# VHH binders against UPF0159 protein Ta1429, part 5

Target 1, 206 residues: UPF0159 protein Ta1429, of Thermoplasma acidophilum (q9hib2r271to476)
Amino acid sequence: EKVRLIKYSNEREEMQKVLALLMYPFAEDASGIISRIKAMELSEASAILERIRDLRKNRRMKVGRPFEAVNYVFEVTTNYGAFRDLQRHRFLSIVRKPLTVSYGFDVPPIIAKMPDLSEEYAEAMKDAERVYRIIKERYGAWIAQYAVPFAYRYPVVFTTNLAEATYFIELRSTPQAHFDLRDIAIRMYNEIKSVHPSLAGIIKFV

## First folded at step 1 (VHH)

Design c8 (framework vhh_8fcz_2)
Fold by ESMFold2-Fast, scan of step 1:
Formats: structure tokens, sequence, C-alpha cells
Structure c8 (fold): chain B 206 residues (1-206), chain A 121 residues (1-121)
């Protein structure tokens, strides 16, 4: 799968963390916040999050630092070129592998529109796979990775938080965004929404 | 299909104890928080207690704190409510509910019959 959410926490617990952090600057002590959070009903917490969503008038208005406490681990399988762009965001790679030909490749849309160029592109990829296999058998995967074109897909595990995910999704889901990153952004949004429907509401400009 | 089946209710005298059970099926139980809610005769739903997906965090309504304990067993897909020092005000139909935040008290996953607790001398 292109995007898979592999780790997340219970939504109520994450909402409690966000609300505690939102209340902290206005409280005398942390014990008062803990007591208030424990007494808070799920419906009250959801209403507060909806009010915060409504205060954001545009994508440039950030959701605030408390939402950095909500963490997600994603596995993303994309071509190396798109992966380099993804690394520009505040995502931490937990595990990385040498580049490989095992996950297929992406044909750029411009090339896909031209039958002759598309065929030549596929042939070049097949030739690269043959070279990769020869090098891997003789010298191992670490050296063979240098034969892998940037078009080939590479799985990587990223850790991110709700604030950065909101920024990434809102920025990269626009019609003008690079096609690979736009697809990743939409899939990440759908994964977050499926497990955290209330918290996903903070992602307003999709 | 999400299914939650409550049991363990009954008639008990003030100061008595009961343990309610909820058997869950049709979803990945260990991924969701669970709540107990109750409906006293002639009143609306009232939240009682909650437990996180791991069991590492619990919360209680002020009216029951110190008297009730919520516990879960992820291997058996069960959630329990241990009730002590019961009061006549605890009389209600008790429901377990998967934590689902669509519109506050709109608890999507508690369509079972519930279990009746009656506290009376």
Amino acid sequence: as target 1 above (206 residues)
Amino acid sequence: QVQLVESGGGLVQPGGSLRLSCAASGFTFEDYGMNWVRQPPGKGLEWVSGISWSGGSTTYADSVEGRFTIIRDNDKKMVYLQMTSLKTEDTAVYYCARVYSESGYDLFDYEGQGTQVTVSS
C-alpha cells in the first residue's frame, strides 16, 4: 500500500493531552489541569476542538504547538524523488533500507501520455533491473542500490505529529501540488480521519 | 458489525456491590477506548467511566469516583465495571460503549439491551 498508518494512540487520550497543553499557560499548576482533564466528557472535548478548527481562517494559520503531542507512524512507499521532497517536512525516518527494485516504479505523467516515450521508459527501467540483479548477486544490496533509478519505489517509516501532518496535508493536497505528494497527502488525511475522526477535524483545508 | 453485550446487573441493597461485564465483538477491541454509560429511569444518558485502549488510563464521573473501578481484558475482549458502596441514585440501565466521537452523547456502539441495576432496600 502507498500509505499505511502503522501506529497511533487512542483518540480520547490524545485529545486529553492536547487539551491539557492548551490549558497549561492559563493554570496555576499541573494538578489542577489533570483533575479538569479527568472530569472532561468526550463531547466537551470534541466541542473545544471544533471551536479551535473554526478559528483558523486560512492554511497559513497554524493549529498550535499542543497538536505536536499527537503522534503517528506511517509507512510510505513512493519513488525516491518524491521521498526527497517528503524529507523536507518534519518527518523522522525510523527505518531505512537500501534503494531497491522490489516495489515497482512510477512513470511520470508527461511520459505516460506519449506511447513511444512510455515504451522506451519501461525498457530503460527493465534494463536497470537487470543491472541491479547482476550487481546485487555479486556485490550485495548496498552496492546494487546505486543502479536503482529514482523512479523506483522505496518504503520508509516516518514518525510525524498532528500539527506537521496538518501543515503537510493542507499544503500538498492543493491542485497545484506535485502529483506524488498530493496523493500521499490525501491518503495520510484519510488514514488519520479513519482512526481519529474528532482530531482530524483540525485538518480544515483539504 | 459492532456488537456489545452487557451483563451482571440485578437487584442489590444500598451499600452492596455488583460487577458488570461487557463482551465486545466485530472490531479490533484493543484499538479503542471503552466507556460505561447509564440511563436512570426517566432521565437521559449519563457518562460513568472510561478506560483507554491499553488500560493505562481510567476516568470516572465525580458521582462514582472511589466507588467504581473500570477494568479491561484485551485478550478476552471484555470490559468490566466493579461497583461498590452502591446508592439508590445508581439505579439505571448500564451500557458499555466503544469510544466514538461523532456528536457528543450520540453513542453509536451501544445498541444492546444494556443491563439493569436496581439499588433498593
Scores: ipSAE 0.000, ipTM 0.077, lowest interface PAE 23.5, mean pLDDT 76

Design c9 (framework vhh_8fcz_2)
Fold by ESMFold2-Fast, scan of step 1:
Structure c9 (fold): chain B 206 residues (1-206), chain A 120 residues (1-120)
Amino acid sequence: as target 1 above (206 residues)
Amino acid sequence: QVQLVESGGGLVQPGGSLRLSCAASGFTFSHYAMNWVRQPPGKGLEWVSGISGSGDDTTYADSVEGRFTIIRDNDKKMVYLQMTSLKTEDTAVYYCAAWLSYDEGYFQHEGQGTQVTVSS
């Protein structure tokens, strides 16, 4: 699976938003929050995030709503079956193209373990591609998509926030998860960590 | 909707035996082949065995052929894995799995599977 982080904001700006929202219930007014954030040492900000991390004893204890303010846009290229599982996590603003044969296909793990069945599977996919091309030429891509087996990969763009990403990554990085989703979860974690190393610390159970 | 619940694992010495059980619900059990797959610590998934919906056909990975037997009871919606002559290499979390559709995948569990540990 191919996972790309397409859009994200500057980490310092996102940390300031999270800290402002965390402080809001305890401040007299917005001016007080702004002054406190401006005066905050880097070590102090990091300590707050680390304490939040430490207070979560398991993945069922969700991160707070302030972390919903940190937004990410991902493009994930995976087979349609795995994509339908992704939809269960209620990611925001899912955008897709018609299903296509242009990005290759995945062989289910059970079938991949059986060489003869794996080869037969690949041949069936090639047959489906021929049917897809005929239908696409006559009726267009939106009708032809119904000839595309779920094994074929396609890109989907979705928006998520740090709280939802934490929930998904912690849930789907477990051994019990669908293999494709676990790979996606780990790749999403690494993408977030690469651009937001401090904020990625909130993702604890990965 | 679909639920698979594994049980029967435990700690056993090399050469020992265990019988794993899987209780299925949420689909027409007899229409689907059932499988056992395992995940050793720190490794990927390994397919172990499969049985057809009717129970007439079984197949096994080379690593377990002759030592493991897969059986099913369609009336009780159960699949079993009888394991004999266990080796240290059989240590893994064991999951029962059904390829109900490509959409659902065979490993869509929120459960823990059943742990088999083979050690002296």
Scores: ipSAE 0.000, ipTM 0.083, lowest interface PAE 19.4, mean pLDDT 75

Design d1 (framework vhh_rezetamig_d1)
Fold by ESMFold2-Fast, scan of step 1:
Structure d1 (fold): chain B 206 residues (1-206), chain A 121 residues (1-121)
Amino acid sequence: as target 1 above (206 residues)
Amino acid sequence: QLQLQESGPGLVKPSETLSLTCTVSGGSISSSTYYWGWIRQPPGKGLEWIGHIYYSGSTYYNPSLENRVTISVDTSKNQFSLKLSSVTAADTAVYYCARDYEGWLPYFDYRGQGTLVTVSS
């Protein structure tokens, strides 16, 4: 599965936003909070986030609502079966294309280890592609999408926030999780960590 | 009917290697359809997947345990085995052998009755 981080904001600005939201309930002067946060060194902000990380004893303890303000846009290309499981999570919005045969398909791992069955599986996919082409030519891609087997990959663009991403990554990176979702979760974690190394620290149970 | 049966010592000393064998009857381990693996349940906790093996010898381990776990298969005896090294009291659990269609808990379709392994001196 291809996981690409399409949109994210500057880490310092996102950290300042999270810290402002964390401090707001305890202060009567919003302007004072803003001045304090703008003067804060990145290292000091990172130390506060580490302290928040340490307060979470298990993955059932949520990271807190201020982290919902940090937003990410991802494009994930995966088979429809894996996508159906992925969509059970509370992502902010999802934009989909019609199902298609253009991105290839995934062979289940057990079948992939058996050359004869893998070959039969691939032939079944080719047969489905022939049906797809006939329907698409006659009725268009909108109707043809219903002939696409769940094994075929398709791209999905979705938005998530750091709190929901933490929940998804911690839940789906466990060894008991389905392989496709575990791979997606780890890749999403690595994408977030690459652009927001301090904020990624809140994702504790990976 | 397919049946899986765990066997091995019920008591293991700290720092030693826990060794269990699963005997499969009523079906062949030399099946390309299934994975064969181990899961455990420590007292008062949920099930934890340990690892699984394909009949070809390919192994997949829980990352938390992978440096201590070895799973092997003996197709001539229709058996597969677990070795867990450097055990501590935290490894005390009921151990189950299982057959898994997809190689992931909770997708196993058969498991043994379980065997309690206590780690104490």
Scores: ipSAE 0.000, ipTM 0.082, lowest interface PAE 20.9, mean pLDDT 79

Design d10 (framework vhh_rezetamig_d1)
Fold by ESMFold2-Fast, scan of step 1:
Structure d10 (fold): chain B 206 residues (1-206), chain A 120 residues (1-120)
Amino acid sequence: as target 1 above (206 residues)
Amino acid sequence: QLQLQESGPGLVKPSETLSLTCTVSGGSISSRSYYWGWIRQPPGKGLEWIGHIYESGSTYYNPSLENRVTISVDTSKNQFSLKLSSVTAADTAVYYCAREDYLGYTFDYRGQGTLVTVSS
């Protein structure tokens, strides 16, 4: 499970919150807007979000700040190289483990397509695991992590909001993007869509 | 003052390997915050990302090119290189080396570009 959405809120309540924030600057009467939004059927709220989505003509047009109010907690299991890049996207990393051999490793796609190299690569990984276990037994996991090749996966928990998730997904789901980040971006999109199908519509360029 | 400069043959025959080197001056390839990559622009077309490498040697390639591409780094020479095998006329392009910044693989710095023509 490379990407798991571990915390999110009720979609109707999140939609009401976003719509209230979107409509507030244009209101003579804030209480009237809140009353209308509370009475709004899910289908009507979804239609408004679709109209907002249609106003974005390209991925450089950012979603509005109200979408920052929708929050998600993700667990991402990935290799160290991909992890370094994820940290650049203003996701708040709230917990990690030492690098470890317990979650498997990623074989680069070019090597995976070549049986002889794939076998040699796997053998090298097994050798690294042997060294890792010796160091861990003697010096503990935090010292042993320095023997773990960058190909090995480990879980990291991130917090993000819908606006930042939209930016990341649209940027990293393109064919030109880093392979591992593209896979993570598409999986994050699918996780958001599975719990918040209406709000996921704001993520337009995937 | 960071500068990147491409070098390598400007003419390659079909089926051969295109080889280019990027020399970095005014800064270090061992910068932990950056990837070092290659992009190309065929005549009359947009930019196409080829791949990049981290200081550790970890590489990521455009899936459409990955079976033909190898990128390597030599931190002692402050250089990184591109090999593209089995070239055809479709690989004729201006090739750029670039530093990819931490913000979603946008390019901070790039070389001037070098034209590589694939012809008999």
Scores: ipSAE 0.000, ipTM 0.088, lowest interface PAE 20.4, mean pLDDT 80

Design d11 (framework vhh_rezetamig_d1)
Fold by ESMFold2-Fast, scan of step 1:
Structure d11 (fold): chain B 206 residues (1-206), chain A 124 residues (1-124)
Amino acid sequence: as target 1 above (206 residues)
Amino acid sequence: QLQLQESGPGLVKPSETLSLTCTVSGYSISSGEYYWGWIRQPPGKGLEWIGHIYYSGSTYYNPSLENRVTISVDTSKNQFSLKLSSVTAADTAVYYCARAPYTDEWSGYYFDYRGQGTLVTVSS
């Protein structure tokens, strides 16, 4: 499984946007908010985010709606079974390619630890690839996708926001989470942290 | 497009080092998407995983063999190699080079492509 962050905005601008939305219910007017945000030092903004982080005592306490305004576009390459589970987290799929055999496949850890079964599993995948090639040659990739076992990986482009990403990462990064989703969650966290280190601090329970 | 091809001596004397090379065609090892490794099958026995390597040089070895095994990668030639030291008759097997999607704690030991295999006999 591969996770790649392909679109994000400048962190300072995103922080200012979140802070403006957080201040909105308590402000007299929009011009007042803009003035306060413009005057705010980066250290002051970071301190506010730290206070919000500290107020969350557990994963069940959601980050506020203002964090829904921070958007990310990810390309996730994983198997179809994991995609079905991922859809439960309400990531919006923007675009996908037909199912393919070009990105390899995943084997459940229990099967992978059984040499006989893992070998038979790999041979079954090779057989499916042979059938896929025949259908693709005759009828094209969109028809051939019906021969692709659910174990095969393919790339899908998703959009999400920081609030939903926080929920997903905190829920699926636990040691007890499904192996495919845990790997995706940890990689997604690392991608966000690499571009938005201050905002990533909101993701507390990883 | 992917093709894996084993090469190396088919006969090795006891106590010497078995050395094999795998040439990868149609895919770049340095892409970083896969692990590359070796498995073997003694006559009349099941498959045994030997070890895998990542393009960066990180290796994972079968604990039963780890003190005798070295796997190395040469990304400039798109090749990876196996050295198995202090061989005995028990090391007689068909050796396959293989591609694996993962070999960490969550993925285990499996592969999606194999070479044709090469028989290595250990005898005086």
Scores: ipSAE 0.000, ipTM 0.098, lowest interface PAE 19.1, mean pLDDT 78

Design d12 (framework vhh_rezetamig_d1)
Fold by ESMFold2-Fast, scan of step 1:
Structure d12 (fold): chain B 206 residues (1-206), chain A 123 residues (1-123)
Amino acid sequence: as target 1 above (206 residues)
Amino acid sequence: QLQLQESGPGLVKPSETLSLTCTVSGGSFSGDSYYWGWIRQPPGKGLEWIGHIFYSGSTYYNPSLENRVTISVDTSKNQFSLKLSSVTAADTAVYYCARDSLYPYEGTWFDPRGQGTLVTVSS
């Protein structure tokens, strides 16, 4: 798998946006909210986010709707089986392409531990690639995609918001989660933390 | 060469707290590439993940055990520990400590692990 964060906004501005939305239900007027946020030091804003983090006692307690306003665009290259599981989350795919054999394939960890099965698995994948190429030459990539085993990697670009990313990362980062999704979740967390260290604090259970 | 070794009492009375320690040799807890955790295998059943800890101190527990489990580290002794409270006969199992890679291509799920220690819950 390859996980890359390709678009995000300035953290200070995203924090101000989240804080404005958090304060909105309790404010007398919008101008009061803007004045308070503009007067806040980064340390104050970070402390508020830390308090929100502390109030979440488990993964079932979702982060609030204001965090849906923070958006990320990711590129993920993973096998089709993992990709189908990713699609169950509220990620919006930007563009859909036919499945291909061009990005290699993943050997499941259980099979990788067994040398004889690992070699047989790799041979089966190469046989499927041969069938794929024959169908592609005759009928095009769209029909050929149905010959591509779920083990082959598929690149996809999608958008997510911080609330959905928190849900996905916390659900999929544990060892009992699907191995491929666990790796994707951890990499997404590290990408977000790298650009938004304060906002990443809301992702508590990783 | 990295080695993990479990230690602790082999017999625990019902309602008491089970306490185990894992000693790590040939390596350290430094870095962000690994989880350090505990798994168990009850007699005649499959492996069950208990929980793990990340180098930052963040802990993650099996939801079925979450209210009874605490995992902590002592970096000065290269040890991490498990406390499981209010034990019953259902907690009788071989307990393993293990390291798990965050990257699929650097290792297998919870491998390497210790040789395991049998804990019996009985009066």
Scores: ipSAE 0.000, ipTM 0.088, lowest interface PAE 22.9, mean pLDDT 78

Design d2 (framework vhh_rezetamig_d1)
Fold by ESMFold2-Fast, scan of step 1:
Structure d2 (fold): chain B 206 residues (1-206), chain A 122 residues (1-122)
Amino acid sequence: as target 1 above (206 residues)
Amino acid sequence: QLQLQESGPGLVKPSETLSLTCTVSGGSISSGDYYWGWIRQPPGKGLEWIGHIYYSGSTYYNPSLENRVTISVDTSKNQFSLKLSSVTAADTAVYYCAREGSYDFWSGPDYRGQGTLVTVSS
């Protein structure tokens, strides 16, 4: 699967944490905040988050530091070129597998639009797979990974927070963004929304 | 056909802000899937990436410089600009503007300007 959400926390607890951090600058004491948060219904908390969403007029207006406290662990399977671009978004890579040919490859869009070149590209990738498997059989996967073209997909596990995820998703879900990163951004948004529907509302420009 | 040209003051005083503009000709900043960025080379050292911008305004900066760097884009003028605040002698370098592909970030820019020397001196 291209994008898999591996670890996340209970939404009510994450919302309470975000709201406490949002209220902190305006409170006389921390115990007062804790009491308000514990008494707050999910619907009331969701209404506050909707108001915060409405205050953001464009994606350059960041969601604020409190949303950095909500953490996610993802596994993303994509080509090596797209992974190099993902690393620019301050995601922390925890675990990588050796580069491999087992997850298929992506054809660049300009090549994909030309049937003859697309077929030639696929044949070149197939030839690279043959070389990879020969090296893997003789020298093992860690040596063979250096023969894997950047077009091939491989999984990586990384962490992000809701503020960084919002920035990435809003930037990379635009029609002008690289198509691989756009697809990843939309899938990450859908994964977050499936487990944290209220918190996902802060991701406004998808 | 695509050409990038740096412009701006070649001399900046310590503690002031270094300001450069890149003018793009032979192509549009708002077309294609490209980042538009800045790279520098201090005397006797290798190239150092400063940051880049997507035409929508989204920016990414070198973490070592991010607190001092602002990159902006003006698609109507087909230009993008660099501001580097609180400069010191260590910021003396030849500054290049560049076009960087989303697919090709790690292969470096596919087009660069010819570079402009900026000296930080009192």
Scores: ipSAE 0.000, ipTM 0.091, lowest interface PAE 20.6, mean pLDDT 80

Design d3 (framework vhh_rezetamig_d1)
Fold by ESMFold2-Fast, scan of step 1:
Structure d3 (fold): chain B 206 residues (1-206), chain A 122 residues (1-122)
Amino acid sequence: as target 1 above (206 residues)
Amino acid sequence: QLQLQESGPGLVKPSETLSLTCTVSGGSISSSNYYWGWIRQPPGKGLEWIGHIYDSGSTYYNPSLENRVTISVDTSKNQFSLKLSSVTAADTAVYYCARHLYEDSSGYFDYRGQGTLVTVSS
């Protein structure tokens, strides 16, 4: 799977947490916030989130800091170039497996524009896979990783929050964004939406 | 040579769902180096992008159409399809299926079908 959501929390609890943080500046006391959150229906909480979505007129208007409290752990399988660009978005806690041929490869953009060279590139990658398999059989995956071209994808685990995910998804899901990042952004959006359909609504410009 | 071919009904009644299929030959739809999409051209107007799909099934839709559009892929048949719900006369257009190189996110298509005219009328 190119993007897999590894860890997330219960949506109702995350919504309550976000709402408490949103109400904090307006409350006369903390007990008032707790009472409101405890009594709040899920439908009422969802309506408030939709109203917040409404207030953002463009992607340059940042999602508020309370949404930083909603955390996700993702596994993303991607090539070195795309991974470098992902790191520019300040994702934390990066952990990876040794390089491998098991997750396929991506053709460099310059070569991808030339179908004949793209096919030749693919054949060269298949040759590298044969070398990888020989070394892996005899010396194991840790040594075999050194035979893997950087065009091959590898899984990385990172953590992010809903505010940063919203920024990344809205920036990188545009038609003008680099394809690899756009694909990851759309998949990340779909993963969040599948587990947190109400909270995913804050991601407006997809 | 890669070829894309649209197929589906040329006439659709208002309020119904427009369904089109694109059959790909001379190349595989299961490539991470490409994504596949639909564009349309209403009579007398410019091209409008409907949406794209990746081999994994992940989609990106034109925001103006996203509540009505679904694009899906069937890699076993080397096909991808478009469903556009609740059609009106404004959806009358020539519909094209297309392939896009992963490097160029500007909406460039390197291959496009011949196009199929879909008329929305009773």
Scores: ipSAE 0.000, ipTM 0.089, lowest interface PAE 19.7, mean pLDDT 77

Design d4 (framework vhh_rezetamig_d1)
Fold by ESMFold2-Fast, scan of step 1:
Structure d4 (fold): chain B 206 residues (1-206), chain A 122 residues (1-122)
Amino acid sequence: as target 1 above (206 residues)
Amino acid sequence: QLQLQESGPGLVKPSETLSLTCTVSGDSISSGSYYWGWIRQPPGKGLEWIGHIYYTGSTYYNPSLENRVTISVDTSKNQFSLKLSSVTAADTAVYYCARETYYDILTGLDYRGQGTLVTVSS
């Protein structure tokens, strides 16, 4: 699977946590906030999230610090080039295996549109797999990884929070984003929405 | 729809060259990004991968066999062939040709021929 959500918390509990943090500046003590949150109907909670959503006029306006309290762990399988761009987003705590040929490779879109060049590209990738297997057999996987072209995919586990995920998804789901990152962003959005449909509403510009 | 069929002599003498041909029907060898390969199973033993070829002629061989193996392709006949030189009794096996779907030497073999028994004796 290209994107898999492997850890998340109960939505009601996460929603209560976000609401408590949102209300904190307007309360004199934490016990008053807890009492208010416990008494809040789901419709009131949803209305607050909708108001926050509506206050964001564009994707440059951040969702706010309280949403950093909602955490997710994702596994993403992508090529090394796309992975390098993911690392720039500052939300990665990366855990990965050595680069490998076992998960296939991506053909750049411009090359994929040219049948002869696409076939030559695939042949070059398979030649690289041959070199990889020889090095792996003689010197092991960690040395062999240096023979793996950036086009090959591998799994990466990273952690993020709802505020960071919102920023990434809204930035990378645009038509101008790199194809691989756009696909990853949309899949991450769908995974969050499937487990946290109310909280996913804060992700506005998808 | 895709079908692979092995053909060649069932008996080869020691020190001679084993020659097999795989005929592919239902798809063109050059229509996709697949390797076309050979695997064998000696009596009472597991499967052993021999090697594969890309339709442009690029090959990779099992290192234990590479000094004796040649695989070639004829896209005009939609065929690919195996030559294994200097055979011994240890080369007696059922030989299969295969389409390798994910270029995973150990796991990507999806379509195989029915296999052909080659006995090395004299």
Scores: ipSAE 0.000, ipTM 0.076, lowest interface PAE 24.4, mean pLDDT 78

Design d5 (framework vhh_rezetamig_d1)
Fold by ESMFold2-Fast, scan of step 1:
Structure d5 (fold): chain B 206 residues (1-206), chain A 122 residues (1-122)
Amino acid sequence: as target 1 above (206 residues)
Amino acid sequence: QLQLQESGPGLVKPSETLSLTCTVSGGSISTSDYYWGWIRQPPGKGLEWIGHIYHSGSTYYNPSLENRVTISVDTSKNQFSLKLSSVTAADTAVYYCARGLEWYGSDAFDIRGQGTLVTVSS
């Protein structure tokens, strides 16, 4: 599967937002919090986040609600099972492209273990591709998508937040996790880390 | 080998909370490759996924049930449980606890308990 980070916000602004929300329940004066946060250096803010990271002793200790305010939009290309798992992790699917034959397909494990059935399955996929191309040429991609078997992978755009991404990444990045979900989790972590290196530090158990 | 066993009341009155426990034997609940959940089958209908929990403590519920459902885990007893509040006759079903594999998503279960019939009746 491929994972692409489509949309994210400026890290300094996201860090300031998280820190304001973390401090808000203990606030003596809201204006004082805002002034202090605006004056804070990135290195100082990063040190605070690292201290919060250190307080989490295991994956069951969830990151706090303030981290739900940091939002990401990802494009994930995956099979139907993984798609449902992402939705169960509060990854809200907001848009998809028409189904297509361009991203390959998965052979169900039970069929993959049977050479003759595996070959027949691949031939059926090849036949579906022929039908897809004919319909696409005559009627366009949105009509042609109805010829695409569910075995084919497809890109879906998901929105999530840093807290939910942390839960998913820490759960699914273990060496024992299924390869497809582990690969998605690791790629998602690397995408977040590339744009938000300080905030990515909260993802501790990866 | 790993086995799952449901336990709880067979009769629950309308408006009460249904509480079921699943006891896991022959293995640990704390494995990272699996999630633990509940599914049910009302008489004459198909299977309905209720929800599941991961070893991280994250819970996920069927949206149609989520405001009534709580799933929790007790690693010291190697058990996980279901609470379904405000029950009605529509909640009458055979309830199964199950272990799921991460490969195919939340309704792909490789081991289930034998199931327990819960009747909601006054």
Scores: ipSAE 0.000, ipTM 0.090, lowest interface PAE 20.0, mean pLDDT 78

Design d6 (framework vhh_rezetamig_d1)
Fold by ESMFold2-Fast, scan of step 1:
Structure d6 (fold): chain B 206 residues (1-206), chain A 121 residues (1-121)
Amino acid sequence: as target 1 above (206 residues)
Amino acid sequence: QLQLQESGPGLVKPSETLSLTCTVSGGSISSGGYYWGWIRQPPGKGLEWIGHIYYSGATYYNPSLENRVTISVDTSKNQFSLKLSSVTAADTAVYYCAKDYGEPWYSMDVRGQGTLVTVSS
């Protein structure tokens, strides 16, 4: 629910595509590449990807351009503050719903650990919800969104590719990353791994 | 799969220090990306967060308990521990150790089975 993988392609076909692009600079003709790739077993293709993983010694070593050919569509539900940080990554074709109070809100870690302050925070959120409800009833959701505090969650749909996903996941899954983005990064990794276990192997520093 | 198990005395005398250990199996505390913490549930009440620790030793405590709580980690034994000083009958609770993402702590990734600690003479 917080991170949902909406669209992805068949893993074997995506692996064949990546391997063809990896081989292209070293091949004499395209028909030879296609025949080689079609004959390749999934285990053999996975071994090649694992070798590529092993060649990357740290997060600064980017995965190659061929991995930009593998595309994913995600829906992420997060607070607006975290979303603004997420937008620093160039995710393509981002689409969102109006900001809303329907998906709950996130309490900053320091406030969540202070019971009295957490209670005051919750009261402020209730006040904002009351204002939101009044505006929404009279003027609709797109106007009411301006009353929604940055702490409230809302869903956004974006597209990314395996190379950008690798960069984001490796950067944002570290212990020093913003807590909300780290959670999103780990969930995105798990979603990719669930449908593309072999391709997910390129994501090394999680 | 990752499992957490609490251990320690089930009876503690008033004014003494409550000491519990959590043993982690099926995974490593030093893997990173996670916090290791303690929560408790007094009889008939809800869950109360006590604190958590990152494997590096960085600690974060509930302010209401901060002066009495120490959480420590022993990566060589794959364990982390809780010490709660100057206990009273109000500290009687089921104590759980947990793995979490830092926030929200109540959305725990993995939790132990719990251990009942009674404060009584």
Scores: ipSAE 0.000, ipTM 0.091, lowest interface PAE 19.3, mean pLDDT 79

